# VH-VL binders against Lactate racemization regulatory protein (larR), part 23

Target 1, 221 residues: Lactate racemization regulatory protein (larR), of Lactiplantibacillus plantarum (f9uss8)
Amino acid sequence: MVLTDIEYLLSYLEAHHVPTIKKKRHTYLTYHGLAEHYTYVLKDGIIKNSIILQDGREYNLSYIAKPDVISLLRDEVSRSTDQPFNVRIESEYATFYQVNRVAFWKYVNSTPELQNYVKNYYRKKLSENILRLQRMVMNGKKGAICAFIYSLVDLFGRKVNEGILIDFVVTNDDIAGFCGISSRSSVNRMLKELRTDGVITVKNHKFIIQDVSYLLDQIAN
Below, E stands for the ipSAE of ESMFold2; O stands for the ipSAE of OpenDDE; V2 stands for 0.75 times the mean of E and O plus 0.25 times the DockQ between their complexes.

## First folded at step 12 (VH-VL; framework fv_ebronucimab)

Design y1 (from w1 with light chain S95D; at its last look DockQ between E and O 0.79; V2 from the best seeds 0.76)
Fold by ESMFold2, look of step 12:
Structure y1 (fold): chain C 221 residues (1-221), chain A 122 residues (1-122), chain B 111 residues (1-111)
Amino acid sequence: as target 1 above (221 residues)
Amino acid sequence: EVQLVESGGGLVQPGRSLRLSCAASGFTFDDYAMNWVRQAPGKGLEWVSGISYNSGSISYADSVQGRFTISRDNGKNSLYLQMNSLRAEDTALYFCAKDSYFEYGQGYFDYWGQGTMVTVSS
Amino acid sequence: QSELTQPRSVSGSPGQSVTISCTGTSSDVGGYNYVHWYQQHPGKAPKLLISDVSKRPSGVPDRFSGSKSGNTASLTISGLQAEDEADYYCSSYTDSSTYYVFGTGTDVTVL
């Protein structure tokens, strides 16, 4: 059968014996601004992209929870590039293919299927970032939290009797960082509103969404 | 004013049971997680168990897993600890602690009771 | 059960500074900013001293400060006073099935 773009990339890296590295929870693969000679491709695990603001707060950009290239934001000919964000492991472990940056682009430039992957990668990332900006710009803080929680459904959602379980522990600091909210206390207050309104509940330290329609209505507000 | 009043401690033989209670007042009880913390004589603090605002999350220290059961009655503003198969090493002052958050772990303990003493001795 | 490592005791003269370390792992102190400090005077219940690494609740003197680097959190008492003689415990959120862990405790003596 026909492989998806990412399945083709993974098979290609395996066939070329690209080495892997394994990182444990809450360690960093890379840091914003450090020079890096490798392109990393997530094989398995969950990571979080973030940057540290001038005042020391962490601003969270995205999760990557499925195989994908970590970053392709710099030109394709340089031997090294400054990393655009911090990459922290959020699963117990994560495994990455570690490929020399110049070699990676040689593979891409000589392989039409990988060229298609890169084209679709940029289209996908652009679309995801446009949607993210739309959600944050077009909502107040409560709407941003609702949009963020809803976005977790595609990443971690699982249907259960009580509603939709977000099968991943997301802390209030994580929510604050994804939503651009300055304090945990503001997040706590808005989560209390959602609990009181019957929109979410908590079981085994994880959120269960009980009223998805409420979340969707807040996104369009 | 927030008040937490523990009761139900006492002297008991090994293998027996006790039930601790904590009566809470001065705050909206079902907005917050609750915890039991114990301190053996002359020793440090040990977290024993926590329960979320709605009882949807419950966990225990390894030392008491399977023997102790935490519960809460939000209608009575009360927290409980059922302590079965008591051992000498369970001898401690047991504190009721209010969590600052609706889920235990991510918050801190902003209010504590004075504790109730449990002594397990033959 | 895992616990956070603290020195058994620390002493200082009035007006001096003392620092108490609290060492864990990337699963607790290193991975989260949910590190808290409690002060316990003899015969009393513990009292929150510092929350979230460095935040002082109302009524806590500003001579108490907290910080964190890597897997180690630190409580510093600047300008030690006689009333600071007490036991001090750190605590943290943890990834383990308990979700919460205390430090071993530190006895602060004012000479």
Scores: ipSAE 0.635, ipTM 0.838, lowest interface PAE 1.9, mean pLDDT 89
Fold by OpenDDE, look of step 12:
Structure y1 (fold): chain C 221 residues (1-221), chain A 122 residues (1-122), chain B 111 residues (1-111)
Amino acid sequence: as target 1 above (221 residues)
Amino acid sequence: EVQLVESGGGLVQPGRSLRLSCAASGFTFDDYAMNWVRQAPGKGLEWVSGISYNSGSISYADSVQGRFTISRDNGKNSLYLQMNSLRAEDTALYFCAKDSYFEYGQGYFDYWGQGTMVTVSS
Amino acid sequence: QSELTQPRSVSGSPGQSVTISCTGTSSDVGGYNYVHWYQQHPGKAPKLLISDVSKRPSGVPDRFSGSKSGNTASLTISGLQAEDEADYYCSSYTDSSTYYVFGTGTDVTVL
């Protein structure tokens, strides 16, 4: 059996007896701008990366819902670096490997498989960020919402009779934050439109996508 | 003008049943979630139950779970609360509250009825 | 049956400012920006006063303002008037099975 790059990382951390920490929902693993001495690897759970401005506005960047390194966006040399994002736990619990930053990069630099992981990590994150930019800049508000909802399919989507269930509660405030929409009422209005047009339904506080084609058509190519 | 008019309240003995109704007008009823909120005499507000625009989502407070049933008839612009196995602690003024959103929880109560009084006493 | 914690009573003289706190947890007030305030005069139904932490509906005077920090939301009444004497309730979205939770209520008295 050949391990994927992330599976290899997890096995490596386990083999090296890297400690884990468990965090409760709506607690923060890290805060933007604060010094961090560890590299965190999500073992299980769901987290949200965001930036909160001084005026209290929050911009949501991404969900991470499968094992992955939380962030590698800072330098490889410093024992401590400022965390680029707020990281909040969104599942009931989340478990992380807590790796000393210096140790982490020693592991990476001495292991070709981990180097490959890191290479792929940056490629993936770059791609995700490009798509995020496209979503926010090219689609308008409604298109951005459609693009965002569509993006949730890979993270939380499950086929049901009615369509594709997004099996995770995403609030309209979250949507606003992901799409850069300052008015929650605008989000509500557009969601109502999508509902009225038979594109989505909401059941048990979760979205069901009924017309994926519509969402795709609203996304700028 | 938005109007919510509750009815069905009254005096009942413990263990009995009562059905409350709320007649809504002045807005598109099936675009919004609806809620029941109660207030015991001289006490605070307590959320009782919520139902989404299409009844796809329903929730109850723990205090009424298993005893109360919320329902709606969008064709009649009506909200209902079937209350079974009533207890003395269910004595309260019951308000019908319009949600600002089509799913309850992520909105606020922008309109309230005047309430219907339910008294449970031996 | 969890409730948000409010002071039982707050008082002030006409023209003064009073603040009502609403303290919850990371599962409600601290976890979301779905904090709302309701005003209730004796014998009347509650009225929406502030929505979404700080949004003021039309018809509500600008002397009413809302804010939030951490697990505590606050309602401030500036330029207190006799007509402001009422009960005030905060509410919040919550992760619990109820999805809505109310505060314990605050009696505001104008001296």
Scores: ipSAE 0.871, ipTM 0.935, lowest interface PAE 0.6, mean pLDDT 94
ESMFold2 (binder alone), look of step 12: mean pLDDT 92; pTM 0.939

Design y2 (from w1 with heavy chain S100Q; at its last look DockQ between E and O 0.67; V2 from the best seeds 0.00; counts 0 for: pae O 5.1 > 2)
Fold by OpenDDE, look of step 12:
Order: structure tokens, then sequence, then C-alpha cells
Structure y2 (fold): chain C 221 residues (1-221), chain A 122 residues (1-122), chain B 111 residues (1-111)
């Protein structure tokens, strides 16, 4: 059986006896701007990357809900670097491999399979950021929300009788943060409109997408 | 003008059941979540239960879970609380409260009724 | 049942400023911006005073303000008036099985 690149990474870390840490929901793994000595690899759980400004505003960047490296956006050779994002645990628990930064890159530089992982990682992140930019800049507020909700399908979507269940609780603040919307009332209003129009419904604090076509139509192509 | 009027309170013995009602007017009832909040005599506020606009989301406080049932009839603009297996500690003034965006976990209560008193005593 | 922690009582003279703290955890106050404040006069129903940490509903005087830092939200009453004498409760969404939690309440006295 041929391992995927991430599976290979996980197996490699396990083989090298890299320690794991377990964090509780709504605790932070890292903080933006603070020095970090480790590279973290999500083993299981869900995390949110964000930037929190001094005035308390939070800009949400992404969810990570499957095994992956949290971030590779800093210097490869430095023993310590400033963490680019706040990383908050969103699942009940999340487990991470805690790899020394220098050791991590030694592993990568000596293993073609891990180099391939890193290459693919950057491609993926670039694509995600491009889509995020398009979502925020090209769609308007309502379109951005629609695009964001649609993006949740790949992360948390499950088909149910009523439509596609987003099997993860996303707050309006989260939505605002992901879409760059400063007005909470605006987000609330637009979500209500989507409900009224039969595009989405909410059950047990989770979205059910009832009209995927509508969402797609609101997304700038 | 938004109005919430609770009824159904009274004196009951422990172990008995009671059903509270809340009649809503002055707003589109089926657009909003509703909640029950209670206050024991001389004590603070305690959230009891909430129900979304379409009953798709329901939640209970641990203290009443399994004993109380919240429901609504949008056709009658009414909120209900079926209280079973009542205990002395359930003695309180019960408020119905209009909610904003309960289903999103963001609820605040912008309108309250005057409450109906429930006394559980042997 | 978990509650948010408030001081039992706060007092001030007319015209002074008083602050009421509401302390929770990362699962409620610290985890979300869904902290609300209610005012309750004796024998009356609670009234919404502040929503979403700092939003003031129409009809609420601007001497009432809200803020939050970490796991602690704060209600500040500036220019204290006799009519402000009441009980004040904070509330927050919580990620526990109970979706909403109230503070223990604070009795504000105007001296």
Amino acid sequence: as target 1 above (221 residues)
Amino acid sequence: EVQLVESGGGLVQPGRSLRLSCAASGFTFDDYAMNWVRQAPGKGLEWVSGISYNSGSISYADSVQGRFTISRDNGKNSLYLQMNSLRAEDTALYFCAKDQYFEYGQGYFDYWGQGTMVTVSS
Amino acid sequence: QSELTQPRSVSGSPGQSVTISCTGTSSDVGGYNYVHWYQQHPGKAPKLLISDVSKRPSGVPDRFSGSKSGNTASLTISGLQAEDEADYYCSSYTSSSTYYVFGTGTDVTVL
C-alpha cells in the first residue's frame, strides 16, 4: 500500500518517536507574533488559524480538520521564529506532533517524500489563499458569506435528507471573521435572508445547505 | 409593541407536573427563537431552555434535562414548557424571553415577560 | 450549573463611575463575543442593557458601556444616577451542554 504524502509524514514522525501534545477546545496552540521553536503537525482534531488585532478584531484565515502541518510560512533555518497565526482548537480535543523546527527541516531535507509533501503543501496553501482573496474581494458581503458556507462543504459537509449538513458549529463571529465583515448585524441579516429564501436552514446550531446552486450562483467566477 | 405573557404557574407538590405557556404578540413569532429563564426567590437568573424559530434547535440546562420539555406552536404564537418530576429547587419565577439568533449560539434576550410563579412544595 | 462570577455588590455616589466585572472561562466569556448585560429593578423583569460585549440598544443611555478582555467582561456605569440602583446580570453563550449561562448578579447601590 502506497502512503499519501501526509500519511508518509505521520508515519515518519511516529517512527522517529516525535512527541505528541493534546489540547482542549478553545485553548491556543500558538499565538501570532510570539516566538515558536516547534513545528506542529495536526494528528487529529480541528483547529482555526486567525490573526487577532490589538483592538480585539479577529480575522479568520482557515480551518484545518485533517492531518496536516499547521504552518510552514516562516524561516526554515531559524531555531525560533514568530508564529504567523493564532491557532485555536475547535474540536473537543486536538492532538499534535510537536517537532523541533530544526529537526523538522532536517527530516524534510533528507527525505524526498517529505520534500514532495512540502511542495504540495505550498501549492495547496497558495490556491487556498487565492480563493480566499477572491471570496473577499469579488463577491460582496453576501456573496462572500455564500462562498464561505460553500467552502465548508469539503471540510465538514455530509449529505442528509434535507440537503448538505455542515457538521460543525460555525458562529456568526466566525463568519464575519472569515469574510472580513465588521458588522455583526450585517452577517445576521444576510444569514436570515438565506434562511428565508430556503437556501440554508439551521438545526442544532449547524447549517444545512438546501440550495447549493444558489450559493454557487452568488460566487464570482 | 412586543408583548410576552406567561401563564400556567401555581402551587404543586414534588413529583407532579405543570405546563407553562407564553403568549407572544407584536412581532413575527416564527422568526425568532424563544427561551425560558427562571429566578428563584431572592436569587439570580438561570437559563432553563431555548428553542429555535422552527424548533430545529432545542437546548436545556443540565438541571432540567430529561424532566422539562420546551415546545412552540407558531400558529398560535405560543411557547410552552412542560415540567415533569418537579422538585423543590424548581420553585421560581419563570420568564419567557425573546431571543436573537439562538440557533447560531448568539442569543440575547431583548424582550421579557413578567413571569409566572411556580412553587413546588409538599 | 456553572455561573459567571460577578461581585456581589458595587456602590458609588451620584455622578461617579462604577464597574462590574463578569469572569468566565475560555468556553464562554473568553471564547466568544457573546456577552450580554441585563438590568433588573426590584419586582420587575430583566431588561437588556448591553448586547455582544459593547452594543447598546436604543433607549439605553450612553453612560452604560461594555468591554471585554480575556475571560472577563466589564460593565461600566458612568455618571451614576439614583435610577441605576438595580441588579445587573451578565450572560454568555457557552460551548458546554448549556448554551447560555448567567452571572451571579451584582447589586448596584447609589449612595
Scores: ipSAE 0.020, ipTM 0.641, lowest interface PAE 5.1, mean pLDDT 90
Fold by ESMFold2, look of step 12:
Structure y2 (fold): chain C 221 residues (1-221), chain A 122 residues (1-122), chain B 111 residues (1-111)
Amino acid sequence: as target 1 above (221 residues)
Amino acid sequence: EVQLVESGGGLVQPGRSLRLSCAASGFTFDDYAMNWVRQAPGKGLEWVSGISYNSGSISYADSVQGRFTISRDNGKNSLYLQMNSLRAEDTALYFCAKDQYFEYGQGYFDYWGQGTMVTVSS
Amino acid sequence: QSELTQPRSVSGSPGQSVTISCTGTSSDVGGYNYVHWYQQHPGKAPKLLISDVSKRPSGVPDRFSGSKSGNTASLTISGLQAEDEADYYCSSYTSSSTYYVFGTGTDVTVL
């Protein structure tokens, strides 16, 4: 039986006895140092990539909720990244393989199956970022919120009698940060429109999507 | 003008029950979460319970879990707290508080009632 | 038991600045920007003073400001006045099963 790209990577790391670390909810994975420069691979848990501005506001980039490499923005020779993305644990715990950055790229450069993983990784991330850019420049605020909520279906969606449950607590600050909206009042107003129109409801602090077609109709494409 | 008026407080013996009510006016009641907060004489504020706009989310402080039940009637613009198996430590002034968000926790309490006193004593 | 830690009391002379701390964990104050401050004069209901760490509602004087660093939020009263003598409570969203928590309260005395 053949392994998926990510299954191959995980088995490769296990075979090479790569150590793991475990982090609690709302702690950060980011740190610096040449000898301690690492590539992290999510084994289990949920994390959020973000940039925290000087005034404390958070601009959110993505969730990672399935095993995947956290970031490949730094290569084996570069120290050129100005600021690391903040990586915060959003599940109760998250577990990561911790691989020296130089060693990780040596594994990739010597292993065709890992090269395939990395090529597919970059294609996937580029496509996702192009769609994110289009969403942000082609939609109004309501369309951006609809696109974000719809994007959560693949990550956290589960069918229930009331509709599609987003089985993850998403705060109005998180929505504002993913959608580039500066005020919680604006997010609240647009969520009220979606509630009033029968598109979403709330149960146990989680959204349930009742009309997915409405979300799709609001998204520019 | 937003108004929140609590009622139903009084003197009761330990082990008995009371039902508190909060009548709301001056805002669209079913757009917002509602909360109960209490303050024992000479003590600080304690969040007791919260309920989302549609009653789809409900939780309680550990000190009252299993004894108190929050509910709302959006048709009557009213919030309720059923308090069973009352104890001396439940003696407090009970406030209803309007959340500025439709889900409790993520907002703040922008309006408070005057409170209704509950005294549990034998 | 989850509650946010505040000093029992703080005092200052008129015109001085006082700061009230509110310490929690990464599950509440450290993990979110849903930290709020309430002022309560004796015999009265609490009143919102600061929302969302640092936002001042209409009608609240400029001398009140809020900030946060790590797991600790702070309320600063600059240019202390006699009317600022009151109890002050912080609150926070929490990812625990209760979703909301208050601080222990701080009695501010104007000397």
Scores: ipSAE 0.622, ipTM 0.838, lowest interface PAE 1.9, mean pLDDT 87
ESMFold2 (binder alone), look of step 12: mean pLDDT 92; pTM 0.930

Design y3 (from w1 with heavy chain S57T; at its last look DockQ between E and O 0.75; V2 from the best seeds 0.00; counts 0 for: pae E 3.0 > 2)
Fold by OpenDDE, look of step 12:
Structure y3 (fold): chain C 221 residues (1-221), chain A 122 residues (1-122), chain B 111 residues (1-111)
Amino acid sequence: as target 1 above (221 residues)
Amino acid sequence: EVQLVESGGGLVQPGRSLRLSCAASGFTFDDYAMNWVRQAPGKGLEWVSGISYNSGTISYADSVQGRFTISRDNGKNSLYLQMNSLRAEDTALYFCAKDSYFEYGQGYFDYWGQGTMVTVSS
Amino acid sequence: QSELTQPRSVSGSPGQSVTISCTGTSSDVGGYNYVHWYQQHPGKAPKLLISDVSKRPSGVPDRFSGSKSGNTASLTISGLQAEDEADYYCSSYTSSSTYYVFGTGTDVTVL
């Protein structure tokens, strides 16, 4: 059986006895702007990347809900670098491989399979960021919310009788942060509109998408 | 004007049942989650139960789980709390509280009733 | 059931400023920006005073303000008036099964 690039990475880290750390929900793995000596690879759990400004405003960048490197956006040659994002644990627990930054890149530079992983990583992250920009710039507020909710399908979506269940609790505050909306009341209003129009329902504090087509129609492309 | 009027309170013996009602007016009832909050004499506020706009989501405090049942009739703009197996510690003023959102939990209580008193005593 | 921790009582003279703290955990106050404050006068129902950490509803004087840092939210009453004598409760969204949690309440006395 041929391993995927991420599966190969995980197997490699395991084979090299890289230690793991386990974090509880709503604790932080890293903070934006603080020095970091390790490269973290999510093994299990869900995390949220964000930036918190000095005035306390938080902008949410992404969820990571499957095994992946948390971030490779900084200098690969430095022993320590400033973490680009706040990383908060959103699942009950999350487990990470904690690998020294220098060691990580030694592994990568000596292993073609890991080089391929890194190449694909950057491609993926670039694509994600482009879509994020489109979501925020090309859509109105409501369109941005629709785009965001739709984006959750790949991360947390599960087919149910009523539609597509987003099997993860996403707060309205989180939605505001993902969509760059400063007013939570606006988010609430727009969600109510989507509910009233039969586009979404909420059950057990989770979204159920009932009209995917509507969401897609609201997304500029 | 938003109004919430609780009724159904009274004096009951332990183990008995009581049904509280809340009549709502002045807003679109089925657009908002509703909650019961109670306050024992001389004590603080305690959330008891919440129900979403369409009854699709329901939760209870651990202290009442299995004994109380929250329900609503959107056609009658009414909220209910069926209280079974009542205990002395259930003695409290029970408030009907309107949620600011259609799903409870992330909202706030922007309107409260005056409450109905429930006394459980032998 | 867990409660958010508030001081039992705070007092001040008319015109002074008082602050009420509401301390929770990363699962409630520290985890979300869904902290609210309620004012309750004796024999009356609670009234919404502050929502979403710092939002003031219509009709609430601007001498009431809210903030949050870490696991602690704060309600500040500036220019304390006799009518401010009441019980104050914070609340927060929580990831627990109850979804709402109240503070223990604070008795504010105007001297």
Scores: ipSAE 0.847, ipTM 0.924, lowest interface PAE 0.6, mean pLDDT 94
Fold by ESMFold2, look of step 12:
Structure y3 (fold): chain C 221 residues (1-221), chain A 122 residues (1-122), chain B 111 residues (1-111)
Amino acid sequence: as target 1 above (221 residues)
Amino acid sequence: EVQLVESGGGLVQPGRSLRLSCAASGFTFDDYAMNWVRQAPGKGLEWVSGISYNSGTISYADSVQGRFTISRDNGKNSLYLQMNSLRAEDTALYFCAKDSYFEYGQGYFDYWGQGTMVTVSS
Amino acid sequence: QSELTQPRSVSGSPGQSVTISCTGTSSDVGGYNYVHWYQQHPGKAPKLLISDVSKRPSGVPDRFSGSKSGNTASLTISGLQAEDEADYYCSSYTSSSTYYVFGTGTDVTVL
């Protein structure tokens, strides 16, 4: 059968007997600013990328919930090996292939299919980050929260009779961190507006989106 | 001014039932989750149960699961705890606590009632 | 079952500093910033003292401070006063089935 580029990468790593590691919820795989000699590839689980802002707050960048390379921002020509992000496990467990950074780039440089993966990886990550920037710059706080909640549909969304279930527990601190909001009170106030307007509800600890059009109408205005 | 007034405690025999009530005032009741917390004589605090603003999320401590039922009536600004199959170890002062958030767990308990005493003995 | 570990008692003389630890796991204290502290005087209801690790509500003296490192949160009382004699409880959100957990409690005695 025809392999996607991520399926090719995973098969390649298995064929080369690349070891795996397993990490439990809320432990860290890597830390922002510390040296790291490995490239990690998510095999199973959910992780969150974040950075520490200059004022000490954590700013959340993204979830990774499907197999993918954790970070390639420090490539073979980078002068430092310091990690660009904190990577925390958000699922009960997550499993990663652990491959030496130099060895990983040797594999890539000798393998056209892996070179294709890397090109698509950078294009994808750039596009994702441009959209996050637009969310933060173009929408104000309420719009940013609406954009963030909407973005969870692709990651965790599941249609149910009541609407779209976000099948993952997202805390108000997580929302604050993704939206660049330092006050939980601001997040709570915006969520109250969404509840009162019939846009979201909570059931069994998880959000259900009842009015997707409302979320979309708040984005980019 | 926020006030929480518990009632319904008393002395009961093991195996019997009680219903606790908590009358809330001084805030918009259906904006917030509500909780029951108990404290056995001479012991520490134990979270018993929580209920979200709309009753859409409910959880119980393992020690009371299947015997206690939390509920709320947002029209009457009231929180309830139905306690069935009471045991001696359920003897405690039961506090009503307001959550700072519409969902329990992610907030803190910013206001507490004085508590109502439940004693389970023969 | 699941509880956050606190020392049973702590004592100090007026003017001294005391620190109360609250130790959990990566599923609660270590994984979330939803650690809170409550003060309970004998015969009284608990009162919120510190929220969200380190936030002090209006009316709480600045001699009370909170912090967290790893799986351990700490409450520090600087300049201990007689009215600080009370029981102190931490609490945390948890990813366990109960979603809430209290600490075992600490009796602070002012000598």
Scores: ipSAE 0.509, ipTM 0.798, lowest interface PAE 3.0, mean pLDDT 88
ESMFold2 (binder alone), look of step 12: mean pLDDT 92; pTM 0.935

